# Ledger of designs, part 49: VH-VL binders against q9y8t7

Target 1, 261 residues: q9y8t7
Amino acid sequence: MRDSFLQKAIASAKDRTSLLEEIAGNCSPKPGRPSLSSSIREWVYRVGGAVIAEYKRCSPSAGAISTLDPVSYVQATRDASAAYSVLTEPNWFCGSIELIPYFARYKPVLAKDFIVSETQIRIAACMGASAALLIMEALTPRELQELAAAASRYGVEVLVETPDASHAVEASRLAPGSIIGVNSRDLKTLRVDYEAMLREVSKAREQLPGEVILVAESGIDSPDKALKAFKAGAQAILVGTAFMKNPQLREKILAELLQIP
Short names: E, the ipSAE of ESMFold2; O, the ipSAE of OpenDDE; V2, 0.75 times the mean of E and O plus 0.25 times the DockQ between their complexes.

## First folded at step 16 (VH-VL; framework fv_zagotenemab)

Design m2 (at its last look DockQ between E and O 0.67; V2 from the best seeds 0.74)
Fold by ESMFold2, look of step 16:
Structure m2 (fold): chain C 261 residues (1-261), chain A 123 residues (1-123), chain B 112 residues (1-112)
Amino acid sequence: as target 1 above (261 residues)
Amino acid sequence: EVQLVQSGAEVKKPGESLKISCKGSGYSFTDYWIEWVRQMPGKGLEWMGEIDPDDDYTKYEKNFKGQVTISADKSISTAYLQWSSLKASDTAMYYCARGTHWDSSPEYAFDIWGQGTLVTVSS
Amino acid sequence: EIVLTQSPGTLSLSPGERATLSCRSSQSLEFDYGNTYLHWYQQKPGQAPRLLIYKVSNRFSGIPDRFSGSGSGTDFTLTISRLEPEDFAVYYCMQGYHYPLTFGGGTKVEIK
């Protein structure tokens, strides 16, 4: 028996739950958190697409990644970003819930972790997050429904990350009103399949109501890949490593985004 | 000691079914992927797909998806490549190889190869 | 799909000579995660391939030090510093990170 990366991450998240429950205490979600979906829709209206800029300090395969401090990262990226995706997972991504406030002052924040507990969602909202990630492959259908309902009670939107169009459609039924992501990274192998992701985004766009926000995730490291993802039907893209490593690349992506109808 | 042993050469007619095998020994079979590679006569190597024998998670190259079935029986440390209806164009050498995971050296490489199974499909 | 283009197609040399084999990728294989999963395999006539070099420059267990790999981005090289009779074979590069996994077309190193 061998645990996949996803299984290890889920187990870690469950182990972390008791610490989070101690931290959660009596905290309440911060007032005035902006809507992630509204910000994405505003960008789509104005320029035809939205960028969610991801802040990530480490990766499972590479360990520490060269990166800016949070304040400098925001200064370099906020004019091109509809929102921030902030890794809060500590073991493989070197994240923390304490990173959220640095970003939430400026843009809606998606708290990105392996969420298995309602407590994780409440704490993210206490720190100022506007949305939380739910990974469909990590949850049973019942768990997905229950966590999405909990997020709604805290005024937290959800992004449901899915591997393909059929799961995207199912996720939309299980968690109505959620933002739906299609991820090019295989969570069991950590390999990337960008071309398959484009095909699945296109299929999902055809099958989902137009009001459903569709996000293309992972593997978008060039302006051409960003443009292709938008043309396939994604309303937003999630871009992380390129924004962390190359300021000039983010400027090129901005130039290409401004050409999107 | 560590090896992959494939089933013997096959001569078949179009329309027949075939299941060839790849048996691992000398290592923990479920700790590694099994990769399948086709080599058409006089040609290079083509990745067909892979399976994680621990949970049967399978990935296919797009042109082989629906054309072959990759499976495994971890109780006997064996992976399989299967056709429901062979075509003459399936004539090739088929290799299995041991694939390593992202966190084990040599990462994402094929470090042990079977001897190959020659499949000849002729009418 | 990432296309790996190997050159030359055939390299005719004598034992003792230096062989230099090129593999060029259709897109950069330098990943934000710090590793390049570009591997080299040797296939002798009538035999299965065997792993020579993994992650650009690391010799696999039991591979003689006359084999070395180098490169970055889109351009990679396998070097055999002094050919031995057993080195006349076909050599393939492969990338193991992006689906689908892909091999180069091969370089045949043959006796002049």
Scores: ipSAE 0.627, ipTM 0.841, lowest interface PAE 1.6, mean pLDDT 89
Fold by OpenDDE, look of step 16:
Structure m2 (fold): chain C 261 residues (1-261), chain A 123 residues (1-123), chain B 112 residues (1-112)
Amino acid sequence: as target 1 above (261 residues)
Amino acid sequence: EVQLVQSGAEVKKPGESLKISCKGSGYSFTDYWIEWVRQMPGKGLEWMGEIDPDDDYTKYEKNFKGQVTISADKSISTAYLQWSSLKASDTAMYYCARGTHWDSSPEYAFDIWGQGTLVTVSS
Amino acid sequence: EIVLTQSPGTLSLSPGERATLSCRSSQSLEFDYGNTYLHWYQQKPGQAPRLLIYKVSNRFSGIPDRFSGSGSGTDFTLTISRLEPEDFAVYYCMQGYHYPLTFGGGTKVEIK
């Protein structure tokens, strides 16, 4: 038997729990954090869609490291992004919770990690995160509910990442008020299925209440793909690698959105 | 020796069902994906889908989804491709291949191939 | 889906000549900070395909030095420096990162 990436990532997250608990004992959630959902809604109203710019230095593949520093990234994306997604997972993505405060100075921050404990959410809040990622496939329904509730106690919004429309609907029921994401990345193979994501986003939008924010995650590397995601029913798109390679892509996406009547 | 051995050639009529097999040997069968590839007569290669024999997780190309079923029996290191009702247009060579993972070398490639199974469907 | 276009469709050459095969992608295949999962396969008449080159430029085990791969972004090339009689076959490029996995249409290298 071969452990999946998700299993490895979860195991790693669990291993980091002791260290995080030590940190958590000395922190309290920062007040006055901006709302991710509010920011997304503002952008939807203004231009028809929101972009969540993700800062991801590494991918699970060996040797894949971006040299783009946070300062340069923010300079390139700040005026055209609704929020930042910050990878805090250190082993596969070269992330750090220490990155959150910097990005939080500028935009609402989504803390992206393999969250398996309340402690992780608390620390994210302490660092200034507006939202935290919950991966549906990594959690039992009960765990999802408990972690979502914990997030609420800390004033942290939740983005529930799901693989398809059916799970999106379920996630909305398990974690009311959460932002729902549909991931183009297959968490088993780590391949990308952009077209499947579009289909599932469309299906999800048909089934979810109108007030639920739907996010298309990953697989977007062009203005055309971004527009298609918005047309499919996503209010926001989360773009990682493409922005790390070309942060100016965000401006191009915005330009295209502004041309839509 | 690492190899995939496929079942023999099939001659069928339209409407008949068919299940062909691909048996792996010389490696841990559950550590790699099994990929199915169609090659119509005189044509190129077409990816049909894949399966993780460890947990039977499957992916299909959209045109083959619902048209064929990919399955596996890891206890005998065998993967299957089956049709419930064959069509003349299903006439082709079908290859199984070993698909590598993102953290394997080579990454995301088909490094071992079966010898192919010729399926002929005619009235 | 990602469309891979191979050219030429047929390449007629003599043994000893240099073969240059092209594979063009409908979008960039640089997916992961430099990782490009573009592969080349060789299929001889009446045989199953075999992996020739993986990740643009890496020769698979047992592949002779006369085979080489290069390229980036959307343009990729397979080069056979000096054609041997056994090299006359059909060559396919393939991307293994985006679903659905896709092959090029193939280039047939035939004897002139």
Scores: ipSAE 0.896, ipTM 0.946, lowest interface PAE 0.4, mean pLDDT 95
ESMFold2 (binder alone), look of step 16: mean pLDDT 93; pTM 0.955

Design m3 (at its last look DockQ between E and O 0.68; V2 from the best seeds 0.74)
Fold by ESMFold2, look of step 16:
Order: structure tokens, then sequence, then C-alpha cells
Structure m3 (fold): chain C 261 residues (1-261), chain A 123 residues (1-123), chain B 112 residues (1-112)
């Protein structure tokens, strides 16, 4: 009857895949792409947590967002970021695969889109992406397994975005070795439930092996929220431009994470 | 005319069950969610939870989860709020309201309200 | 949970006077630099609430222009430029973006 935003985004992604094949052809993944997971682990070791800085020009709920051009954004954020999350979805997020190279020169890039085919993963890697987003709620268990296997063949890591701890544990089983995200945004309503996300991160950390990287997503827009997400058991947080542009927010998080004996 | 019409006032004893209704008319019932709001005597408004009548997707405020059941029957454009065992503390006015989606103005607001159902629970 | 604190609790005024009602959020309600889903409702004695203002400053259909809303971040205001007899009611702010949805405690505007 009425299609959800997720249903519309999946349908759009299927249509876009045909065009991507025409434009990109049979390109090969760019060599020398850095590891997202390794960068996260290095920041966790050195500082106690990692920041994935998201570049987003539009959103479904707010429309166009005032943001910096890619070069200016990187200049402002690179010293505090373990990685970049780059929206490549064109219709609701005003993204493009062409944005990836601007970020990949400096840090590992997560290609953030509604991924429904391995063609999308290959082309993101051709542009220099180190990892690709898989949304558990958009995929059957079989599709998730197949796309994760395809990503592995292209040397692309995956971040599996999940709504709660139960799904996080299942995602880790279906896609071994993947990075696991817990998202505070309800994909049917597009509302945010930050407090539920904290609880589910804590539950997921208790149930997942320590080597599994856990990422807290959406709704992290203050130092207090960032610190609470790390204390709940996330090794990384995914945050937007307003958070990343404020140097006092970044410095406060780093000071809290660093132990001084 | 777009409206929500709720069932009439109820007087109950502790331990009894109750199901109150909220019927929508004059609009596409499955294009909006239904919100439930409690107002205790002399107090303000409290969001209890919501339902999307199209697929029965339901969200509860944490203190009401497990204490009340929200449901809908889209074939008759009706949402329900239900207790299996009433307590005296459930004495309140209960409103239903139409909740708008992120892409429909007025976004995320409650634009149409039912007249309310007064529930009185006393020995 | 986002707490909305309204002040004053009661505002005693005469018809024709200007009413200023405040709503303070426990955290910023700004989302993606653009929209703030902070809404105002009016509840007259013995009646259901009705929507007055949505997204801070947009008047809902049929609401007189004597009602206006303003604010950003954590601080929001409803203004009634000249009170009419029908405006003596309780006013609630609500945020509609973060779960759980929350209302302020209300401001009662009463006849002095």
Amino acid sequence: as target 1 above (261 residues)
Amino acid sequence: EVQLVQSGAEVKKPGESLKISCKGSGYSFTDYWIEWVRQMPGKGLEWMGEIDPDDDYTKYEKNFKGQVTISADKSISTAYLQWSSLKASDTAMYYCARGTHWDSSPEYAFDIWGQGTLVTVSS
Amino acid sequence: EIVLTQSPGTLSLSPGERATLSCRSSQSLEHDFGYTYLHWYQQKPGQAPRLLIYKVSNRFSGIPDRFSGSGSGTDFTLTISRLEPEDFAVYYCMQGYHYPLTFGGGTKVEIK
C-alpha cells in the first residue's frame, strides 16, 4: 500500500545499479585502499575510541543541508577522524560515487548507500572506498551473506547496520569479520531513539566477542552523547559535520578517553 | 470532514479489563499513524505510544510497554487501547491523535485529536 | 529522554494583554542544521488539545496570526500578541523527533 522510505530507497537502488554498470563498465578496485577496521583499532588503541566523520549534503527529513565542499570538510576534520562515511545515494542524500576520491586520499572511506548488488560494491572500490554499508533491514539473511562474500572477494570490508543487539549478533554470524553498527534511527519513522541505541550497544557488547568492532550511529551530536556511546561499548561513533567542525567538542572527547597515569 | 471519534466514558473496578476505541473518518486511515496520549486528573499530557495501522508497526513509551496494548483494525479504520487488568492509577483521560509522517505537513505533529475517553477505576 | 520545561506554570492576564510562554529543552532540538520538530498545542477547559504551531514557527491551518512561535536550539517561545477571551487555556510544547515523544508540563493562561 504505502511504501516506506526504505522500500523506496531499495527500489531506487536497484534501478541505479543498471546505470552504474553502463557508466563504470568492468572497472577494477583501486589498489592500496587502507583498512577501515585497522584504522578504527589504531584509534581505539591510541586514544580509546574512533570517530567516523560523515559527509552528507542532503537528508530525507531535512532536505538540503548546509555543508562544506569536500576539500574544505577534509581540511577541517582529517586530524580527528579515523575514517570518512561518504553518502553516495543521489536521490535523498544528494550523494555521488564521484565524492569518494576526495576523501579516500586521506582516510579509509565507507561508501554509504542502499546496497542491493555486488556491482555497487565493486564500483565503490573502483573509486577508492575501503568499506561498504549493508543495511540488515534492507536485505534477507541470504542476500546479506552473498553481498558480504562479494565484498570480501573485492577486498572491501563491510559495516552491517542493525537496529538492536539481537540483530547485531545475527549480523556477526551471517557476515563473519564485519564491522557491526547499531543505528539510533528508526528506518520506518525516521525518528531517533538515542537512549534505546545506548542500551542495545551495551547488550551487543556483552554478547559479541571483543574483537568485533561495534559502531554507534545517528543522534550523536554532543560530547556527552559521544562519551556515553563509547562507555556503552562502541569502539567507534559515526557523527555529522556540526559535531566535527567544533574543535572543543573533539578535544573534550579525546581528553576524556586518554588515560594519564 | 476529517475526524477521530473515541468510545464513551468507562467506570471500572481494579482488575477488570478494558478496550477503548478510536475511529478515523474522512481521510486515508493507513496513511497516518495513531498516537495515544494520557492525561491524569489535573496533570499534563503524556505520550503512551503509537501504531501505523498499515502494517501494525507499534512503538511504546517504556513505562507503558507491557502495561497496555495498542492495536488497530484497518478494515474498519479503528485503533484500540487495551488493558488486561486495570489499576486505580489508570484513572485518566485518554486521547487518540493522528500522527503525521516526516514527509507530510505538519511533519511529526498531532494534527487531529479525538474527543477523549474518560476512564475511572475505583473500588 | 528529552525533558521540556515550560515556564511560567501559570500566567494570569487580562484580555488584550500580550502573553509570552517559554519552553526549554534539556538538549538541543536542532537536526541536520535545518528543522526543529517543536510543536505547540492549546487545550481549552473540557476539550481535547489542538495544534497551534508546528516546527517552531509555522501556524497550523485556521490559527489566527496573533499566535506566533520562535526560538532555536533549547529555547522556544509562544507569543499571543493580544489575548482574546477564547485564548484562556493550557498550552503545551511537544517535541516530535526523538523517541519517546515528550510534552512540556504546560502553561496555564488564566483570567486575572
Scores: ipSAE 0.620, ipTM 0.839, lowest interface PAE 1.6, mean pLDDT 89
Fold by OpenDDE, look of step 16:
Order: C-alpha cells, then structure tokens, then sequence
Structure m3 (fold): chain C 261 residues (1-261), chain A 123 residues (1-123), chain B 112 residues (1-112)
C-alpha cells in the first residue's frame, strides 16, 4: 500500500499549517483585488475565451520545469493572459506564497495549492490573491463548503477543481458562485486524459447554469487543443508547463481565437 | 521471482460469460497497477484498461469500457478480466502486465508480463 | 488519442546487420515532469511482450547493449546495432503518458 500523490500533497499541506498560522497572524486581506471571474468574462466577451497562465517552477518528479523567472514570464505575454495561476506549494512545485504579490500587480491571481485550511486562504488573500484553488478530490463536501465560505469572507473567489462533469455540478451546488474547473490530469496516476476532459467539459457546460464559469485545466500544449477546449464549452483554459517552456504559446492561442468568426 | 501467471486457454461460444485471471507473485501486489492488453490473431497490441489493486481504481480504453470488467482481489494478489457475453470478435490473446507508477523505475511502463490467455470464441 | 506510427511494417535483414526502427507520435510525448514516456517492447513468436527500452533511451534490466533508443518530441528510434538470431521478432513502441495508453502498429524484423 502506497500513498497517492494527492495524499502526500495533502499531508504536506497539513504539515505547513503551523508555519502558515504564524504568518497569518500578522496579515490582513488586501483590499481592491481584481476579480478573476470578471477578468475571464471580459476576455470571453472580447475574444471568445480567457487564458489563465500558470507559473509553475517545478513538478512532482524531481526538478525544475523551467528557469524562467517571474519577471520574464510576465513580460513575455501578459497582454495575452486574463489571469495568473501561481503555484504556492513549496515541496513539489517549488512554489511560494511570496510570488503572489508580484503577479497580482498585473493580473488577478489564482493561488494554486493544496488548500486544506482556512489559514491558507487567508494568507493568499493577504498576499493579494483574487482566487484560491479548491481541489474537490482532496476535500470532503463539508470541507469544500466551509473553505468556500471562508474564501468569501476574505473576498477571495474560488476555483473548484473537479475530475468530471458530475463532480462539477456537485461542486457548483456545494460552493455557489465558484468557478468550476475540469482537470485533464488524473490525480492518482498523474497521466493526462485530454479527450476525456473535453467530453466532461461539454457535459458540464450542458448541465451547469450559464453564469457559471467553466475552466479547462491542464493538457493543453497547442493552439489547436486550446480552441477545442473553448469549443467544448470552457470559458477559460489554465495552462502551466506548456507556457513555462514556451511563453509565446499564449500569443498564438490568442491569435487563433481572434480568427474565429 | 516477480511474475504474473494467467489462467489457462478458454474455448467458448458466443453469448457465454468468461472471467480470466492474473495472479501476481514475488512483489507487493498493491504497489503496482495491473494492465490488460489484447492481441487479436496476427495483430498488434491494444491497451484495454488498468486497475490499481489497492483501491480498485480502474481506467478503460473507450472501446472496451462497458464491454469488459476489470477487477482485482488483492487478498490473493489476483486481477481479473471478464465478459458478460462473449462475441466471436473477442477471440484473441489477452495479456496482463504489471504497470509501474510515475515515481517507480521504470516509469509508466509495463515491466512484467503474464504468459497470456488465449480466448477462442466460435460457434 | 495519441497515434504511434511505426515504420517500416516489416524489416528484412540478415544476422549481423544494423536494424533501425522508427516510431512517430501524432503529438508530443513530453510530460510535465520533463520526461518522455515512450517505451519499446519486443515480442517473439508465441511469447508475451517484454520491455526493452523505457523513457526513450534506457535499457531495461537484462537487455543487451546492442539495443538502444533515441529520439525526442514526436520522433523516436530503436536501433539494434548487430542483429542476433534471437532478435528477429516484432517490436512495438508504446506511450505511457496520455490516456488511453497506446501502442504502435509494430515492426516485424524478419530474417532475409
């Protein structure tokens, strides 16, 4: 018997609780944070889709994905992104909550971590995050509800990451007003199922209220795949590794979107 | 010795049910996936699906989903592939293999194979 | 799904000759981890497949050094430097990154 990656990540998050509590005691949520949902809607209206650019320095395997620093990352194509997703998990992704303020200067920031406590959300808010990630598979329904409520108290939007359409629908019920994400990444095997994600995005879009923002997460490494995700019903796509390796991909995606009649 | 041993050859008629087995030994059965691969006569290898014997988590290739059932009994280190109603087109060699994880060497590979189970379905 | 195209379908060679097998992927096989999970398997007549090469270029345990793998992105190659009589078999490439997992169509290396 071995722990899954998700289990390990959750355990790690729990272990960081004491340190985070110490930090949280000395901070208060920053006012005037831009809205992630508003930004996405603006991009959807303007060009037909939104790109959430993820800054991720490391992956769970063993090493840096890219040496691209935050400044260079932002300079590459900040005008082609609706928001930034910032990995704050330090052990597997070489993330840091201290990255949030920098990115928050430019775009709404999604604090991406394995969030298991209110403290994590509070700290994210203090650092200037507009939204926080909640992974449905990492939380009980009750925990999801409680954390979503906490986020609301801090003026932080929530992106609930789900594995499929049925969970997406459930997440929307458990966390009203949340942004819903469908992840192509299998959190057990860490393999990617892009086609399944497309199907689930389509199914989710058919079932979710029209005002619910749907995000396709992971598995997108080409303009073609991005367009397919938008056509499937996603209002936004979250792209990580592909952008770290090739930041210009963002502009290519935008160029393709602009050509859609 | 690490090995997968599969059940013997099967001769069946269309409409019959079938359950073949794959038993692991020489390693911790729940630490690896069991992969099922079909090889039709004179044809190539086709991935059917996989199971984590630890918690019975399964993945299927779309053409096999609903057509077969992959299961496991970790108490006896055995995985199963079963049909509720066989078709002539199910005639093939079926292999089970040990699937490694992303954090195991070799990564995401089938490093150990069973000897195969020949299934013949004919009227 | 990711389609792996192997070429040639059949390769007729004599013992001692060099064999070069190609596997082309319909899309990049590079994982977030920075690795490429393209593997090669050998299947002799009447036997189960066995793992030869994993992650493009790593020989699996017990595999002779005459077998080597190379490639990146979408183009991969298995090379047998000097064919031995026991090397005449069917070789399959496989990707372990995207669901569904997929195999190439195979290349049969037969004796000329």
Amino acid sequence: as target 1 above (261 residues)
Amino acid sequence: EVQLVQSGAEVKKPGESLKISCKGSGYSFTDYWIEWVRQMPGKGLEWMGEIDPDDDYTKYEKNFKGQVTISADKSISTAYLQWSSLKASDTAMYYCARGTHWDSSPEYAFDIWGQGTLVTVSS
Amino acid sequence: EIVLTQSPGTLSLSPGERATLSCRSSQSLEHDFGYTYLHWYQQKPGQAPRLLIYKVSNRFSGIPDRFSGSGSGTDFTLTISRLEPEDFAVYYCMQGYHYPLTFGGGTKVEIK
Scores: ipSAE 0.887, ipTM 0.946, lowest interface PAE 0.5, mean pLDDT 94
ESMFold2 (binder alone), look of step 16: mean pLDDT 93; pTM 0.956

Design m4 (at its last look DockQ between E and O 0.79; V2 from the best seeds 0.77)
Fold by ESMFold2, look of step 16:
Parts: structure tokens; sequence; C-alpha cells
Structure m4 (fold): chain C 261 residues (1-261), chain A 123 residues (1-123), chain B 112 residues (1-112)
């Protein structure tokens, strides 16, 4: 049986746990980490929507994406961003937990990895992360609940990434108070379905309480797509390599945010 | 030799059911998608949907969802396209093709095609 | 849905001439992954399509070097440097990354 990319990433994450303990030791979470959810709500109140800017150096299929150092990236993006999503997965995304501090001094950081153990969450918080990604498709319902509880104990918020509205509603039930993401990227094929994501965001907004923060993930590479995602009911969008590759796109997304009601 | 061999031409009446097949040989069947493509008489190519025969993960184009069923039996390296009730508008040539994954060259392309199955639906 | 528009619809040429076929996408095909998954297929009369060019400019195994592809963003080109008699066929572009997968309407290359 051919292992999917997700299966390989989960296995790698389990193997990395012992190394993470050796690198970080018995560290304590950094004090004074800002709230991801509060930053998103502030942007929604002030502007009508929030942008989470992703820092990603590689991808599984494309290899190297960017050569910008973290400081230069922050200088280019901080005025338009409510938060940073920082890839910490080393094998396919060329990430590291050591990247987190470069971003955390300026904005809330979502540690983006294949999280399978509470050790990963604790160490991300030691480095200054405000939140951690939990991928619903990578976890059983029990595992999701247990990791969300562990995150709470470490003072770490959770973004639960889901494939559709029914999973978004279930995720909100399993991990109350979490931020909920709807991802346009199919984790088995790595293809993107932006139009399906819009429909599922709209369905999720109808079914979720208004106080639940809903994030649209992937496939947002133009101001028009950003506006449509916000109109569908997302409070935040997660912008990846398109945001990093095109400085004019970054400025145009901010301009579109300022024009929404 | 890597090949996809489809079942033979079909002549059917509206309302009848039909299941056509696509058998892969010369490669590891579960390492690739099977894609289904329709070509209406005198027209271009239309993607209908796909299946990963390893775990039966299936995606459909929206206009074909609910109109056809895509399935696979990996034990005999065969994929299927199936109608529960044919319409005259289903008259077309149907191709299966081998779809490559993101990590196999030529990535996301259809590198091997079946010979096609002509389906004719008439009163 | 990404619409691929091919032009011309029909290209009438003689053997030995250079053919230039255009494919235009309704949106940029350069996305998050860094590669552009725009492919070209040839369909000869009475036959199944065959892959010619993948990811814009990569010639598939066994395809003669007279076939080449180029382009970026929304505009892509298939070039046949010297038409051979066996090259008179319909050519389709396809994008393989965004659901639903889509083909262009085709360009028929026919003998003048």
Amino acid sequence: as target 1 above (261 residues)
Amino acid sequence: EVQLVQSGAEVKKPGESLKISCKGSGYSFTDYWIEWVRQMPGKGLEWMGEIDPDDDYTKYEKNFKGQVTISADKSISTAYLQWSSLKASDTAMYYCARGTHWDSSPEYAFDIWGQGTLVTVSS
Amino acid sequence: EIVLTQSPGTLSLSPGERATLSCRSSQSLEFDQGYTYLHWYQQKPGQAPRLLIYKVSNRFSGIPDRFSGSGSGTDFTLTISRLEPEDFAVYYCMQGYHYPLTFGGGTKVEIK
C-alpha cells in the first residue's frame, strides 16, 4: 500500500518527538505570548477581516519557494498581517521551531506542523508560539480532544484545519473555543479546490456560532479571492506563497480589506 | 508494456444500466489515479472524475456527480464507470487514463490512455 | 473553474511549416507549488489522446524534439518546428492542479 503524503508526515512527526526533547530540553512556555484569536477579532472589528501571513521556505512538490530571511519577510508584511503562520516541519517545508522567535516578537504565531504529540505544542510555546495547528484529518476524535486539552494547559490556542463544513462543526464540538479552518487543499492529492472551499465556508458559517473564528485556507492569490472568502463568512484568510512571491498582491489584499463593510 | 484496456462498445436504450471497465497492466495499479474523460461526438475532452484505487478516494466534476459512479477493484487492477439509468445524452466516447500523483513525473498529467469505449444510447 | 481558451480553432498548414498553438487560462496557473501544471495532448483521428508536453515545457518520453512548449502565467504555447504528415491532429491543453481538471477546446491542425 502506498503511503499518502499525510501518512508520511505523521510518521516523521512521531520520529521527531525524541529529537525535539533533546534540542529544547525541559523548557517552559515563553511568558507574554499574544493571543491569535484576539488579534483576529481586532482586525475583524477594525477592518472587516484578518490576514494570517504564512512563512514557508519549501513545499513537497515545488521544493524551494523563497530565500527571504525572517526579518526581511516581517518588514515587508507586518503592517498587513494579524498573525504569522510559521512552518516548523523540516523535511518537506524546510521549517524549524527556531524560526518562531523571529516572528513572535511582532505578531501572534501559529506553529504550523503535523502535530501528533503534546511535546510539539509545549516546545512551540517555549519558542514563543501563540497557537498550534491541529489537522483534523491526521487525528482521531479522541486524539484531537486530547491535544486541544494539552494546548490549553500550555496556554496555546488551537487552529483546527478541516476539509469541509461538517468536519468544521464537529471540530468545534470536539475542541470548544478553537479557531476553525476550512482548507481548499486536498491533503491526499495536494490539489486545490477554491470554489468548493467557498461553498464549505458559507455552509460552516451558517452552522457555527458567530463567535467561532472561521479561517479560509489556501488558494487565495488575488484580492478578488480574498474578498469572496470574507463575504462567504471567513473572519481570516491564510495566505501562502502567493503572498510571499508578489509584493503588489500583499498591498492589494490589504486595500481590499479596508474596503469591505 | 504499460497499458489500459477498456471494455468493448455498448449499444443501450434509455433507462438501462451500464458498467464499463478499464483494466491496467504492466505497472503497479494502486500507485496511480484512474481518470475518466468523456468526448461527445465531434466535441472536445471533458474530465468526469477520478479514483485512487488504493483506498477508493474519489473526486467528481460537479455535473457528473450523482450521474455516474466511479469505482475500482484493485485485486484485479480494474476501474469502472457506471450508470444506473442511461440517457440519450450519455452517447459518447469514454476514455480512462492513468493520472500521476504530485510526486511522480509527469506530475498531475494523464500519461497512459485506454483505447476508449463507445457508448451509444438510443430509443 | 479554470477555463482554457485555445486559438486558433483550426490551423491549416503544409508539411515542413512551423505550427504555433496558443492556450490562454482564465487565471494564472502559477500557484503555491511553484510549478505550472499545464500539459499538452495530441489526438490523431480515431485514436485516444497522448501526452506530448507536461508542466509547460517538458517533453514526455518518446516525443520528437520538434515539439516544444513555453509560456507562463496565463499564456502558453505549443510549437511544432517542422510539421510532419503524422502531426495533423487535434491538440488540447489541460491544467491538472485545480479541481475540476479542465481541457482547452482544442486546435485542429490540418493539411492545407
Scores: ipSAE 0.673, ipTM 0.856, lowest interface PAE 1.4, mean pLDDT 89
Fold by OpenDDE, look of step 16:
Structure m4 (fold): chain C 261 residues (1-261), chain A 123 residues (1-123), chain B 112 residues (1-112)
Amino acid sequence: as target 1 above (261 residues)
Amino acid sequence: EVQLVQSGAEVKKPGESLKISCKGSGYSFTDYWIEWVRQMPGKGLEWMGEIDPDDDYTKYEKNFKGQVTISADKSISTAYLQWSSLKASDTAMYYCARGTHWDSSPEYAFDIWGQGTLVTVSS
Amino acid sequence: EIVLTQSPGTLSLSPGERATLSCRSSQSLEFDQGYTYLHWYQQKPGQAPRLLIYKVSNRFSGIPDRFSGSGSGTDFTLTISRLEPEDFAVYYCMQGYHYPLTFGGGTKVEIK
């Protein structure tokens, strides 16, 4: 039997728990963190959609996506982004929780990791994160509820990543008030299914209450794909690799978005 | 020797059901995906779908979803492709192939192929 | 879906000649970490396809060095430096990263 990537990632996260607990013992959540949901809504109102720019240095296939440093990344993206998604997973994504404070100076930060413990959420909050990622496929319904509740206690919003519309609906019920994401990434194969994501985003939008923020995650590498995601019903798109390689893509997306009547 | 061996040629009539097989040997069957590829007479290769024999996770190309069923029995290292009701347009060569993972070499490729199963559907 | 367009449809050459096959993608195939999961397959008449080149430029096991692959982004090339009689076949490119997985239409290399 071969362990899936998700299983490996979860195991890694669990292994990091002791170290994180040491850090957590000496921190408290920072006050005055900006709201991710509020920022997204503002951008939706202003231009019709929000972009969450993801800072991801590596992917699971064991290599660097880009050596672009955080300073250069922010300089290229901050004027056209609603928020930052920061990978904090160190083993597969070359992330670090220590990246959060820097990005948090400029925009709301989504701490993106394989979160399996309250400690991870607490630390994210301490570092200045506005939101934390919960992957539905990595958690039981009970765990999802518990972690979402923990996040609330720390003043951290939750983005629940889901594979499809049905799970999106379930996630909204399990974690009320959460931001819902639909991932184009197949967590089994790590391949990308952009078209499927569009379909599921559309279905999710039809079923979710209007106040629920829907995010299209990954698979977007062009203005055209971004626009299609917005048209499908996403209020925000999360763009990672494409922005790491070409941060100016955000400006192009914004330019196209502004042309929509 | 690593190989995929497919079941023999099939001659069927429209409306009939069919299940063809692909048996793996020489490797751990559950460590790789099984891919199904259609090749209509004189035409190119078309990806139909795939299955992880370990947990029966499947992925279909949209035009084949609902038209065929991909399954596997890992206890005998065998994958299946089946139709509930064949059409004349289903006449084609069907290949199974071993699909590699993102962390395998080669990555995301079909490195081993079955010999193919010719399916002929005619009145 | 990602459309792979191969050209020419047919390539008529003599043994010993150089063959250059093109595969063009409807969108960039540069994925995470710069990896490009564009592969080439060879299918001889009456046989199943076999993997020839993987990830643009890597020869699969047992493949002669007269076969080489190159390219980036949206443009890829398979080169056969000196055609052998056994090289006359149909060649397909494939991308293995985006669902649905897609093949090119194929290039038939036939004897002139």
Scores: ipSAE 0.851, ipTM 0.931, lowest interface PAE 0.5, mean pLDDT 94
ESMFold2 (binder alone), look of step 16: mean pLDDT 93; pTM 0.955

